# Designs tried in a protein design chat: VH-VL binders against q9ybr6. Part 22

Target 1, 148 residues: q9ybr6
Amino acid sequence: MSGSVLDEEAEKLMDYDYLLEKLYKKVPPKSGTSEYRIPEPQIIRIGSQTVIRNFREIAQALKRDPKLVARYLQKELATAASYEEESGQLILNVKVSRKVVNQFLQLFMKTYVRCPTCGSIDTKLLRQERAYMLKCEACGAEQPVKPI

## First folded at step 4 (VH-VL)

Design u18 (framework fv_patecibart)
Fold by ESMFold2-Fast, scan of step 4:
Structure u18 (fold): chain C 148 residues (1-148), chain A 121 residues (1-121), chain B 107 residues (1-107)
Amino acid sequence: as target 1 above (148 residues)
Amino acid sequence: QVTLKESGPTLVKPTQTLTLTCTFSGFSLSTSGVGVAWIRQPPGKALEWLAHIYSSGDKRYYPALKNRLTITKDTSKNQVVLTMTNMDPVDTATYYCAHRDSEYYYGMDVWGQGTLVTVSS
Amino acid sequence: EIVLTQSPDFQSVTPKEKVTITCRASQSIGSYIHWYQQKPDQYPKLLIKYASQSFSGVPSRFSGSGSGTDFTLTINSLEAEDAATYYCHQSNTLPRTFGQGTKVEIK
């Protein structure tokens, strides 16, 4: 999946998320800080490359497109990456430890997944011109987040 | 309104290549978030997703069939083409193309009528 | 891949009775489930999108609910025209998958 696929879907997501809010308005959201764990990255080193073998599983746990998570890691690690859709692996063109990868994945979850109002991970990212909007499917809260 | 129609051969011999064309109206594959999917259904069995293509040109394939499938689009002609190589009798199915609005929110909201493809010697 | 298991496989129902079809995912898929109706020798028609949102033109007797792994399609008062096979479909994870289908017949 290219980055343009995510950008193309953002416009459609805005309209649909609005309709979803009306549905979820009838159901009270859960509040509070909940711990949700993502799978530990399974790292293999090949020369100067770091391969995250279970990347698709991690992206699924984050409820985000693997290509979006890959772009985030590329940006934070200042390196090139390649996501292999069939194998579900992410290849990073840098040597990086499992600990560092996990720390950035936790930061991704905090910034682009977890609702700061109710703690839910059931959220969506919408693109509005130059910003991303994090929209909570549980409580309906919307907030701007830094573009990836 | 959105409409789609499949066309192609109804009989294919084992080992041959199947080429199906989806011709559509009521939307453009230059519209952000829009795509076209191919789904098949063997007689009396469940629906099976095969592939889809987005307005960006990005493509997705069912992994077990990936080496046999090619999906392409011609935005100016309002057509999407699916090619499947090395056909086998087990590939006998009704093949559908369908409109997709978004990968994350929408499944396939409008389907073509389907075309039955029989694979036999 | 995500496996979707529907229950029951088949049911024969008297008109005006309530019909409930369940779909269970092998892992959490949020609300990215969609329900289709397929009448004999016809193409599938979208009924419910994103777990609980009615598609345009779909009769109000159809409703969907659920999140995570357990989802339900309800027909609150079955009409004769509702005899069909119903499929759930997930759009959360590649490859996209469908349930095995539930056939609903009128008694």
Scores: ipSAE 0.000, ipTM 0.486, lowest interface PAE 15.0, mean pLDDT 82

Design u19 (framework fv_patecibart)
Fold by ESMFold2-Fast, scan of step 4:
Structure u19 (fold): chain C 148 residues (1-148), chain A 121 residues (1-121), chain B 107 residues (1-107)
Amino acid sequence: as target 1 above (148 residues)
Amino acid sequence: QVTLKESGPTLVKPTQTLTLTCTFSGFSLSTSGVGVAWIRQPPGKALEWLAHIYSSGDKRYYPALKNRLTITKDTSKNQVVLTMTNMDPVDTATYYCAHRDSDYYYGMDVWGQGTLVTVSS
Amino acid sequence: EIVLTQSPDFQSVTPKEKVTITCRASQSIGSYIHWYQQKPDQYPKLLIKYASQSFSGVPSRFSGSGSGTDFTLTINSLEAEDAATYYCHQSSSLPRTFGQGTKVEIK
């Protein structure tokens, strides 16, 4: 057969198999125990500032120093940030939505917390001179990560 | 020399329909074994395949977006059109069209320059 | 759908050093993996097709290997022009999927 006919038929069969597999999937996608999750950010707007009231709780769930997470958000949002140790709040000098804050926190978890080899969140972020190294305590993998 | 170029609006309001046109040269969609794909990339995120159309007229869509996507071709104009309904800010991305050949299981070998589409109110 | 997971997400590399990027598929895809290079503010360019076949015009320092679920892109001696994000892409099954990308920067 011609290459184009074989390609089209092969993709049609794969599409059908993909749909069948979805149809016969035994475990529903929605499961409360399937993934580790962080607390939803509790946002208050004060003038031009965004306050994350439960920031300490979020950082604890991420197993990272609140100051490190604050520095990440400061960099990604290109704004000044102030972490208040007494209240556990983070003050960002920018107007930003809860959705945007949550998206950056999810990216932080993917990049600086979750092991890309085994998916574990039981990891440590280590400083190696000029670079950061993500070390997984579950599987032992070590991976360089983007500087904060 | 295969070339592709995307065109369409750069700003779209939420709930509106996006229509993008891919204009190409150096190949024909009358030729057996060629096709055109649409791929998007949200800012700072990975590439996401959306749809493709073959010279035969057969179409394939990303299943999660199938109800929002329509791909068509006009062989005489050397154009492929992608339509996406009910746009949302999360659909903000650079949209690319790309050529694929009859080497089956082939990757997309030549890409357009891309067009940034921003969805905001 | 087939999920492609790349490692590392980021690598800062001294010029002339060897760079290795891995891509793992959630299920076997044979050799139907392709590698793309995307420089800042540019469109992706095909580097390697079918796991190990170099695309025309691609420098010989780029090579690909692997089959099944584990694939590797290697840059045997990094040049300054190689600073980019690299993506793997599978064409074995619909929907077509891409890895999350690996950013390579010059130290």
Scores: ipSAE 0.000, ipTM 0.452, lowest interface PAE 22.4, mean pLDDT 81

Design u20 (framework fv_patecibart)
Fold by ESMFold2-Fast, scan of step 4:
Formats: sequence, structure tokens, C-alpha cells
Structure u20 (fold): chain C 148 residues (1-148), chain A 121 residues (1-121), chain B 107 residues (1-107)
Amino acid sequence: as target 1 above (148 residues)
Amino acid sequence: QVTLKESGPTLVKPTQTLTLTCTFSGFSLSTSGVGVAWIRQPPGKALEWLAHIYSSGDKRYYPALKNRLTITKDTSKNQVVLTMTNMDPVDTATYYCAHRDSLYYYGMDVWGQGTLVTVSS
Amino acid sequence: EIVLTQSPDFQSVTPKEKVTITCRASQSIGSYIHWYQQKPDQYPKLLIKYASQSFSGVPSRFSGSGSGTDFTLTINSLEAEDAATYYCHQSSSRPLTFGQGTKVEIK
């Protein structure tokens, strides 16, 4: 038997948390805290390109697939983006400031990560036709969100 | 730290329903990604995964036994309950509950001591 | 479902000798293999997670290796307290499955 979409997302989330555990010396997230913060983007400008050096770390903190977060930024900034798996960095083919990048990452977290009912970041994103369904693992709430 | 303990009848007659309770401490099923699994082991045989439940209430069952198994949780009591219908002598086994943490790894890291359930007339 | 086949089924081993237990998966499971030790009349205890990572408190003589379909648990120098049945377990896909077990006894 093939696994469900929710099971596949659970396995991806586990991989991200496992990598996060290694990266931050196995420090678990504090249970019940509402003050979760993502790392500040480390930006390098190369000509007309913007490189987010610590993109993998940011995606892991968001508990989402780096390619999903990259696609979100690509669409919101109306530009081409390239995620480099070896280095963990994101290359955006546009001149954009750290402030603007951070604003879109915060919007991503608000829309696709944080539960609007309980504030928990322990959520899963299920792809369903014209929308994603944001499902909260903490309180059980489900919220349709715009597809990425 | 994390501890789990199984409880329920040790003797069940054929065709009866088995109800087992897992009582745990050191974690909460209100915490995201945490779950509890049930595993059994017939005497002298291998371990068999039966079911698990996540903090969200999502449930998974071994396909061949799905129609006989029900797993539920009571978060306020720190308990997970497994129900298995239509018991048969072949279901004689030691039944374990175990902690699962999908946020850090997908496996069962802490197990209860187990409870032997004998199915006999 | 993913079938895990262990080899050997049984070993009787002299103390201080090296013990090797293999686990073969019927399809690739990456590194989602875990090893458990079960002593007589006791519950299973996790030894190795994700193919090669030692669980807390596990003696250094235990190590795991492999990826994909072929995995190995090694006990570098067998101690009397290591007499047990060892099980591999995959968490790559449902249903979750275990190997048939390898019983290790002291001569």
C-alpha cells in the first residue's frame, strides 16, 4: 500500500526536524511557546541576483520543503528562483532587499505554517486541487489556503 | 522521563472483544507530532505493528487487521486505548504500547513492559 | 508491504567474538531502519536509529551500517549481557514492519 499525502508530508517534516536537530545540536522546540522565530535571511547581492545563503535553515525552521518555500517566493516576487540542494542557498533573479525577503517569509509563515486558531507552527500542508489545506496537529483545525 | 504501561484482561475467550489501555507519563498527546503505537508479539514469534495514533487524532492500522482494530486517545488522562474484536487463539500474544515522535525520528523509542493476553476457551 | 529478512536466524557465539546480523529490505527504504534488542521476558529496547545512529545509553560495541536495501548490525566484542533476540524495523512506509529476528546465545 501507497502512503497517503498526509503520511508523505509527515515523513518530509520528520526529515526537516531531524536535520534541524543535527544543525542545532538536538535542541527540541519549546512546547506551547507562541514566540517562534525563523532565522534572519543572510543576503548576498550578485549583480541583478539576490542570494539567500541560509535558505535551507530558514525552510527547516518553517518546517516546509525548501522547494515549496522557493516556489512561493518565485511567484510572489514574479521572478525565477533556483534552489541549490548542495549549498542550501536560494538564488533569486531579482534585486530585492533583506527587509522585503523577510516580509514575504513572515507572510509565508502566517499563511502556510501558523495555525490561525491556536498559533501553533506544528501544522501540515496538504495539496488538494485548487488549494492547500493547512491542518494543525496541535488543535486539529483545518484551513484552506491559496495554492503555491 | 517517558514511561508507558499496558493494562487490560490477561485472559480472553474466543469471539470476545479485547480492550487494552496504555497509560503514559513524560509526554502529552497534545504535543504536535507525538504518537503512541501498539505492537504485539505471539509467543516465540516476531514483533507485529498493529496501530498508532497521533496527537492530532489521525489513526493508522495494519491493513489485514483494520476491520478488527480501533485506537482512541484520552489526552486529559494520558491514555490510549486499543480495541480488537472477534479474538481467536492465534491472537494470543504479548501486547505493547510505545512512544513515537515523528518530529525527531519515525520510530518507537520507548516501550511499555507489555501485557500477555491469552485467548483460550 | 516491505518485507525485512534477517540473517542468520540463530547464532551461538563465544564471548568476545564479533557478531554480525544482516537485514535485507524487499525495496529501498533509505536510512529508515532501526534496530531493537529484546532479552528473554523483557520488552524491546532501541539500540540504533536511522541505520547508524546509536540511541542514548547504548554501549559503543553496538554499531549499525547500510542504506537502501542492505543493513548490518555489528557487536564488536560480544558480552554475556548481549544474549538476546535482535530485530530490524523499517519506518519508511506503512505498514510498519519488523524482521523475523536473530537470536544470539552465549556458548
Scores: ipSAE 0.000, ipTM 0.490, lowest interface PAE 16.4, mean pLDDT 82

Design u21 (framework fv_patecibart)
Fold by ESMFold2-Fast, scan of step 4:
Structure u21 (fold): chain C 148 residues (1-148), chain A 121 residues (1-121), chain B 107 residues (1-107)
Amino acid sequence: as target 1 above (148 residues)
Amino acid sequence: QVTLKESGPTLVKPTQTLTLTCTFSGFSLSTSGVGVAWIRQPPGKALEWLAHIYSSGDKRYYPALKNRLTITKDTSKNQVVLTMTNMDPVDTATYYCAHRDDIFYYGMDVWGQGTLVTVSS
Amino acid sequence: EIVLTQSPDFQSVTPKEKVTITCRASQSIGSYIHWYQQKPDQYPKLLIKYASQSFSGVPSRFSGSGSGTDFTLTINSLEAEDAATYYCHQSSSLPRTFGQGTKVEIK
């Protein structure tokens, strides 16, 4: 695609970052364990397929491209996936429970979103030829993460 | 109550640099998810988005004008400044600053009154 | 860039009649469309955000609908004070773009 398309996607990711920050700011601080929560997956089963109705919203909360999150789920579930851009739904060619989907989305957040140094979700994921690089905008830490 | 007001020169000569200041009240650019945008409207024409700045300091510019535009903020003074270099008569327009509410995907919810900038010799 | 095309460019409407303005995007923008009203010699005011959500204080006669590429702004019963130019605006992708405007005049 052209450079202008990549620039547009970059701004969408920045918008997602700020949306996530707003969501965090609107949630009252909790005593004890405080953590950011992603939207609950809204799942319907159609034959042998699992449809995540609110997938775009989940990807936005994760601050990542929906296609990247879809590729991650495809890999972890060892199945084919189709992201429907008009509806924002993800179709997985496997029977999988809400609990399992949520577990992998939480693992995605831990691995590809949260800074392991300071816990901030204000991070960027950059593709390099040898690895993905997770860069934290809060503390400046940079570290390689496993390619998706 | 959110209010914004534009200030700066009303007349600039070709090749000069334009500097406009947006002074606001009723919100802070230290609040996450808040931003200020600059939009212009040539006489009798449509609205054109130019740039915006976020509370984080991140900036976005209209690509065709990126090399001419600079947006900065002074959080302590409640001001956002837009600088545009190498002014041309086609840049004659009313320039607005506007608040973005705390829902990022929504449009500009509160606008300043605008300031007409005429570029002529 | 995403091009927004409004239709019609101009309407002359009798008071109390329904006005419909359309905005078509050159590619899908979900619900990231917003509608502004600009009265003569005034600054633009937000009417509808995120395709269908009324901004605070906007009269109930204004409503928005649509998703993807086709959007509409409706004024159910035109009042004299509604004479203005109306603009759609997308916030889905950079650069942020506006439609060319629809001018509504009273007959």
Scores: ipSAE 0.000, ipTM 0.487, lowest interface PAE 15.1, mean pLDDT 81

Design u22 (framework fv_patecibart)
Fold by ESMFold2-Fast, scan of step 4:
Structure u22 (fold): chain C 148 residues (1-148), chain A 122 residues (1-122), chain B 107 residues (1-107)
Amino acid sequence: as target 1 above (148 residues)
Amino acid sequence: QVTLKESGPTLVKPTQTLTLTCTFSGFSLSTSGVGVAWIRQPPGKALEWLAHIYSSGDKRYYPALKNRLTITKDTSKNQVVLTMTNMDPVDTATYYCAHRDSELYYYGMDVWGQGTLVTVSS
Amino acid sequence: EIVLTQSPDFQSVTPKEKVTITCRASQSIGSYIHWYQQKPDQYPKLLIKYASQSFSGVPSRFSGSGSGTDFTLTINSLEAEDAATYYCHQSSSLPRTFGQGTKVEIK
């Protein structure tokens, strides 16, 4: 039956992913040439509030402090936001869709994470007096960016 | 490097109040997202979370023990203090303080103190 | 409160063998599970954070997997220094809770 065939192909795809991961660990690909994806926000609506349940995981994928990402969303959405340090959830005092949240997270990544020179996400954001400096660990480029 | 060390009495009588101090270095409780937790472990038993305090001053307590627990911080001295009232022999345990950081690659309690054994007996 | 149940309670293992420890949560906790190692008369040390991410300095033989309610800690090839009690810990909701522990001894 078709179910058996699909199971075999799924196992082959898993084998391919596993082998690809092994290859990547031994001989890493060039930095910045791959599209990087963040986890999809897990959103729960409570009255007029939007709760992002996996916010800590999203911040981890962005390699940035959850409080920094929360402050960015608070500013962009012009709303109060509460980051729950224990659970890792973000509570936004506004009704907002997953699509809009994803849009701002992608913009955050482009502005404060991804190196504009080489495309690498292996970067650091450093406070330098009245500005942030985005420093790339892959290519060494340094770029001033707008404060959050 | 982050280090923490617990200090306080090793013997407490039933009904007395226990006060434990956590002294730390390598981080500041004025840094956003940083926190310190208290965890205990009765002899031969599992770990039990008791309380934590964040740099913001926010405090959380184990609900069943909330009326007996007080956690405070002194940011300038790099100290966090846990007070537990009305001690009972079942509270005999090794008490730990532990660091929690807001950095992306740290979750839960990443660095722990060596622990201090507190025995409650008459 | 979220109850974490570990299995097995105790395991005696020959050196170089693979060790698997399971942790089951009484309700979904996403990936907010962390694994600690505690040697006799020592404080716990973080091994794996957020279900599958190795903490800095932890040997590559330790790995974690799972999501939701079922989680696994694996030691691919047991070394003598790995004799310890292992605890899972959830940070999904208050109060924070720990599993009962799994003791691993060398044969």
Scores: ipSAE 0.000, ipTM 0.493, lowest interface PAE 13.7, mean pLDDT 81

Design u23 (framework fv_patecibart)
Fold by ESMFold2-Fast, scan of step 4:
Structure u23 (fold): chain C 148 residues (1-148), chain A 122 residues (1-122), chain B 107 residues (1-107)
Amino acid sequence: as target 1 above (148 residues)
Amino acid sequence: QVTLKESGPTLVKPTQTLTLTCTFSGFSLSTSGVGVAWIRQPPGKALEWLAHIYSSGDKRYYPALKNRLTITKDTSKNQVVLTMTNMDPVDTATYYCAHRDDEGYYYGMDVWGQGTLVTVSS
Amino acid sequence: EIVLTQSPDFQSVTPKEKVTITCRASQSIGSYIHWYQQKPDQYPKLLIKYASQSFSGVPSRFSGSGSGTDFTLTINSLEAEDAATYYCHQSSSRPLTFGQGTKVEIK
């Protein structure tokens, strides 16, 4: 039994990563005015939980509210998440790999941060009725993005 | 068609730094879910994974060699570079670069370069 | 580090006979095992990925099976061009590791 349980967990993790990889392959990357790098997630595993120790730094690099980024990850990973404002850590009630976390953070940046017109990361996310409006401070382009 | 080719010096003296370049075609490191790995094989021995780099820029190294290894990419040139410091005769091996269809440690390497033999001797 | 142990280290096989190579992992790796063929003075070529999925262009005589810790590569009917060293490889945990290799010769 022990071996079959471990095999099932490994298969679930592989299927999850595989599906995400297929999704990303269908979304071609877009060039930006400058390359911008977010900090690599510093992950600690505690039982069934994944703790991102440097989550505040990552959110700051994305230029978005940590609670917004946390809510995005919570919905995409279909799990409960707790953001600790004092420590800046995010606790996810699920076992996820750093690869999976990085892929969702990159997708967040593409969808809610980077301007699709000029590639600038100097953007604002404004709530407008039923949608967020992504406004680029560099080129002035505005476009609606799906709610988080 | 995915192809990769290794280039660099074939002879290195002990304590010198080795720099190897992997030049590829048929894929881009700007595409999500793609990576390039470096593997070596000492004469008559098994294959050894050294490092890989993801399209995201994230890097992974063999822990025992981490302090000697640096992997970088140049997406516009379709190149990945591996640097290994403090070369020793035991580092004599054929060095390969390989394509991965997925970013991460759960997936295999599907297309390999021809390999380049690096001999370390005085 | 996950250790992969192959058996046998070497086998000399009559043409058309069935060849079985086993790979045992020191801990469970699910289905994250891959098999490579390396002919003398050539680079490794992927045969089987994820324990049992044939890579494109690989002859149907090659098949893989197993899960957890015990894996097998089978060549149903050995051809002359199959003389090579075969390696198993796990991608479940870092560092990524390979087996020591099994050399198959035609006799």
Scores: ipSAE 0.000, ipTM 0.467, lowest interface PAE 19.1, mean pLDDT 81

Design u24 (framework fv_patecibart)
Fold by ESMFold2-Fast, scan of step 4:
Formats: structure tokens, C-alpha cells, sequence
Structure u24 (fold): chain C 148 residues (1-148), chain A 121 residues (1-121), chain B 107 residues (1-107)
């Protein structure tokens, strides 16, 4: 039964106002800032596409596979994405602002990178049968996180 | 440049305690995301991770050897010390210390020269 | 603990030929695999970090690939100085573990 519902959701995700509401629901507006910073996305617009020029650098700062981060953005934005391994760029088949991209990347870091026990970014994300497991190298904490 | 060097006895008798010191330069163990690991390699065999210590002072040990191993640091002297009790001939190996950094995904990017420790009568 | 199994254990290769070494993890480790080169009577040196990223100063003939459980180190054109034992290492989970090593000799 996913056909009609998925089509409606995909259309809504192209709407900037809808994307902002989605972000507010997933990232509390009252959350504080962190010390660790990732590079600002360098955006190029080409027709209906958004190109993140420095995507490899961003993924490296997140200490995650670029393909995993790309898949996360693809699902959250309900669009196709293509990662160019040689150039390190990510091509998104949707028009989206730098601000919105950055907010989803911050949400990715909060959910799949930062240890909720000690705040360290020195963690690993492991795909197991039905879940991702976030393991912290600094404090040793392990916990399941939402599937991507 | 980051450098590490192991020091300690080269010959240990069975049942004795081994103490090895790693002296390093080019980094500080007060820097977040940095650590020092100890790895050994018996002659002709594979590498075996033994222990590491983080800048925070947090320690991790290989589970099967945990009751025999102690790792400590002296940040002011740029030293990390590994102690291993009840030595046995099977513990004969070259012992290495190595720099670990979260910037290298916790891989060991710079190693000491190693010190061969022989356990015999 | 995560067991890393390398294949082959040994290979003798003619100079300039391509060498491939495989490392298989007993469970998924993402891309948290690193490759080390150890020449006779020397300490190990990092070649490839995070599955596919070349470490500083490493010749371009060395490359890494893979994710999850299956990883490959490739030497595109073997040189005499590449005779060594190669080890994979995972930093995904404690305890840290190494593969058993693959010895590469010049024929």
C-alpha cells in the first residue's frame, strides 16, 4: 500500500515549508550547539539538481562512508542521489537550499555519529541484521539507532 | 614528526613480570582523540593488539590477557608503560607501541621500531 | 570478537603483475578496515586507512576497496620493494583485531 502514500510524501518533500516542518519535528529547535563542526556544504545548482561539491570532505568530517551519508540524504529528501567517487561530489535530483542540506547533515551527526553517553564523535556505525549499532570508541557505549 | 620508541628488558624468565616503556614525541596525550596502543608479534606470526590508553586516561585491554596487563601514562614525560605479569615462553614476541588517532579512524598510523622480548630459562 | 580472514596466505608474483589480497570480516565493520605493510625485520607501516583512503606518502599503485565484510587491497603493478607481509586491521569494534597476514614474494 505504499504507492499513493509514498508519492504524496515525495511531493511534499520538494516543498521547502514541508522540509522545515520535518526538520523541526526531528531536531528540537531548543537543542544546544556542539563543539565539533563539519564543513559547510558548497552548493552548485544545475537545472533541477543540487550538487554538493565538497561532499567527500563532509563525509570524512563525519567519519562515515560517503555512500551511507548520501543514502541518508536521498531518503530524507525523497530524491535520487548520485555520488561521484572521482570528484567527491554528491548530485541530488532536487532543488534544495544549503541551509536545509546543512540541517539534515547536523541531524545525521546527532543521530548516527555523536555518542549520547559521552558526547564524543569518535564512534562507529555498524549495520547488523535489523538495526544499526552505534559504538563509541571513547567510552565503550553501544546502542541501536534508527535504520537509514 | 610523530615518533615512538620502546624500551625495557630483552630477556625475561618464566613467571617474571615484563615492564615496557614507550617514549614518544610529536604529539601530546592531553590531546582529545589521541591514544597509544601496544601490539605484539611472535616470531613468524601475526600482529596481536594488547591494550591502548586514551588521552582521557580510559584504558582497553585484550580480554584473554586482561588479568595480566596494565597500561598507564605519564603525560608530562611523554611516556606510556605496559606491564605484563607471569611471562611464559609463548609470550616471546616483538612488542610495539603505536600512535592512535581518531583522525585516522582509530587506525595506528605511526609505530615504534619494536623491541624483541625473549622469555626463556 | 571480530575475526579477519585474509586470502591468500602466500603468493609469489612476477614483477609488474597485479596483486590482490582479500580480507573477510566475521561481521559487518562498515569501512573501518586499515591495511599495513611489514617488510622483513621492520615495523608495520600504514598503507590504506578507512578501506580506500591512501595514507600520506604511499605510492599510487596501492589501492583499497570494499565495505561491510569483504575488503580488497590491490597492488596494480608489483615492484621489488613491495615484497612484504600485508595485514588488514579493523577499528570497528573492541577488541582490535588483525588478519593473519598475506606474504607477497617476488618470483
Amino acid sequence: as target 1 above (148 residues)
Amino acid sequence: QVTLKESGPTLVKPTQTLTLTCTFSGFSLSTSGVGVAWIRQPPGKALEWLAHIYSSGDKRYYPALKNRLTITKDTSKNQVVLTMTNMDPVDTATYYCAHRDSEYYWGMDVWGQGTLVTVSS
Amino acid sequence: EIVLTQSPDFQSVTPKEKVTITCRASQSIGSYIHWYQQKPDQYPKLLIKYASQSFSGVPSRFSGSGSGTDFTLTINSLEAEDAATYYCHQSSSLPRTFGQGTKVEIK
Scores: ipSAE 0.000, ipTM 0.529, lowest interface PAE 12.8, mean pLDDT 84

Design u25 (framework fv_patecibart)
Fold by ESMFold2-Fast, scan of step 4:
Structure u25 (fold): chain C 148 residues (1-148), chain A 121 residues (1-121), chain B 107 residues (1-107)
Amino acid sequence: as target 1 above (148 residues)
Amino acid sequence: QVTLKESGPTLVKPTQTLTLTCTFSGFSLSTSGVGVAWIRQPPGKALEWLAHIYSSGDKRYYPALKNRLTITKDTSKNQVVLTMTNMDPVDTATYYCAHRDSEWYFGMDVWGQGTLVTVSS
Amino acid sequence: EIVLTQSPDFQSVTPKEKVTITCRASQSIGSYIHWYQQKPDQYPKLLIKYASQSFSGVPSRFSGSGSGTDFTLTINSLEAEDAATYYCHQSSSRPLTFGQGTKVEIK
């Protein structure tokens, strides 16, 4: 089971960031451009913790190791995180909205996944000494990116 | 380059245990982020996911069948084995094994040819 | 478990016509939908991953769209080799599930 639909709806209604997301959704984006979308984070809050239930699938859509994406979120949110390989979920020791999680995942994709030359998401991240090298499989461009 | 092939008995009697072996090439289960899944398809019906195993040793089973299913791997032989206990005629199906790459997950991207297992009454 | 319902169950289509297959999920699955093609007596082959991303080697006439609960596979100009059963598959939640299939035949 993926969780209660009623619990998810109640939580979303009480979240100011979720309401702001609905407002932005009412203003359609510029048409004529196709863009790859990552899956929407499925979030449950337990006390002071935020659990991303579908984290493994999000990391797979990003084509990156779940532990790498988890480390990125730990750093950006300045909190501890635990990736559970059995369930595929990420536990963040902080209360954070779905909007904020999604914004950091989009920033991760822009920085460590999407080719800045051709826009392709079919890239590899190669470790080299003090830096990562982002290599595009579509156009062949290589770009150094900051280590996580 | 990635290939998988199922092997095992084609005929099983009710109450017996089925053992199927998936032998693969072109990848290793010592590589982080890869896995092998088992899927079955009864004649003329939809596909049903049964189980998968990752290189880490993590295992997942279809909940309604979990007490009947065991999935194991032998990394040195490039093999994954599925056992299913207490076979019933309703378990008659073509059984497939398939490659999963969790870093570049496409679903199950490369499948074996399948093996038809008939459970006689 | 998440139930995937495909429509239609069956289509007989004239070559070069557009084919649309719909998959509806019993709850939101984001973009965690994948499409497979299965020809008679053959194993399934991946066509589209993550709702809209074409798998390598797949003809450009195949495209996918949708998010949340409603998803569509489109064949913009049907060729004879496209006669097959098409399945949607979700990877959002365990257990992993498949739709019941849509059979496409040439008229």
Scores: ipSAE 0.000, ipTM 0.496, lowest interface PAE 14.7, mean pLDDT 81

Design u26 (framework fv_patecibart)
Fold by ESMFold2-Fast, scan of step 4:
Structure u26 (fold): chain C 148 residues (1-148), chain A 121 residues (1-121), chain B 107 residues (1-107)
Amino acid sequence: as target 1 above (148 residues)
Amino acid sequence: QVTLKESGPTLVKPTQTLTLTCTFSGFSLSTSGVGVAWIRQPPGKALEWLAHIYSSGEKRYYPALKNRLTITKDTSKNQVVLTMTNMDPVDTATYYCAHRDSEYYYGMDVWGQGTLVTVSS
Amino acid sequence: EIVLTQSPDFQSVTPKEKVTITCRASQSIGSYIHWYQQKPDQYPKLLIKYASQSFSGVPSRFSGSGSGTDFTLTINSLEAEDAATYYCHQSSSLPRTFGQGTKVEIK
């Protein structure tokens, strides 16, 4: 008839209010989510071992006990790990890249640190019965998470 | 719809324990994401957050005062109680309870009228 | 703890003038800042939640902006009933903290 249906849809998509609503619907604004960054792992290879030199600093940034984070990495990498309290280093009995280590640390943060409701990293991880409960200090939300 | 009201003694002697009750309506402390906070304001000074309690029963206290503060709830009576031990003249303030909800990004949206507590011998 | 510093401490403003109050956080708090109005001998009332969202029933002359560490409350055209102390409050982390307050008086 008069004009294309596709042209009408395109103009509606270019309308500020319509476009904004559509974008927020697909990728909602991350209201309250911080772009919190953990320190880059400092890796040294010694034979078949991977040493994370700044592990204590990473655990502090995650606001979790270094031994808990170490246990998580040990489990996910299916290897033995030892945390050196004096030096703050983590020794993994496996050859892994910095990229792989960083991926698991990001997954740890998403699963055991960041509140899925409000995005806050000010949370507690508490053991209740045989499950871990992630409790948010900011919003009070509680969520069960997979045991480490 | 949401209302809160503080009640308790208006005069407390040094070393005594203060007990304040917040009675509310228009919401339930069995609802996830909801809580009640206690805030105080000394005469002519800024607002100070003291404590809050979540619907789960989880509690948070201002660290410097946590050994003196206890917050509890009675969901069936729609009440939250704050207890503060070893009162001192410096604790003279208007004490408020306030509603908090994740719907309001964890801010306090509705406050009680406040109750002035004077600590004097 | 997160320290919130407001500026100025005090303003005396003619009616209909624009008022700007700033709140600076000692560390990033995203948008978890809220603004309260307290008139003399009254309890605080929420004006702006989550940095920029107006609370229901609040006049349109009040607006908020900012993110991270720097936040602003603006009163576009001051009315007589706006004489009050204004407080910022952060809900990003514990303990919850308030700014020291900004007192606004109308000439």
Scores: ipSAE 0.000, ipTM 0.482, lowest interface PAE 15.3, mean pLDDT 82

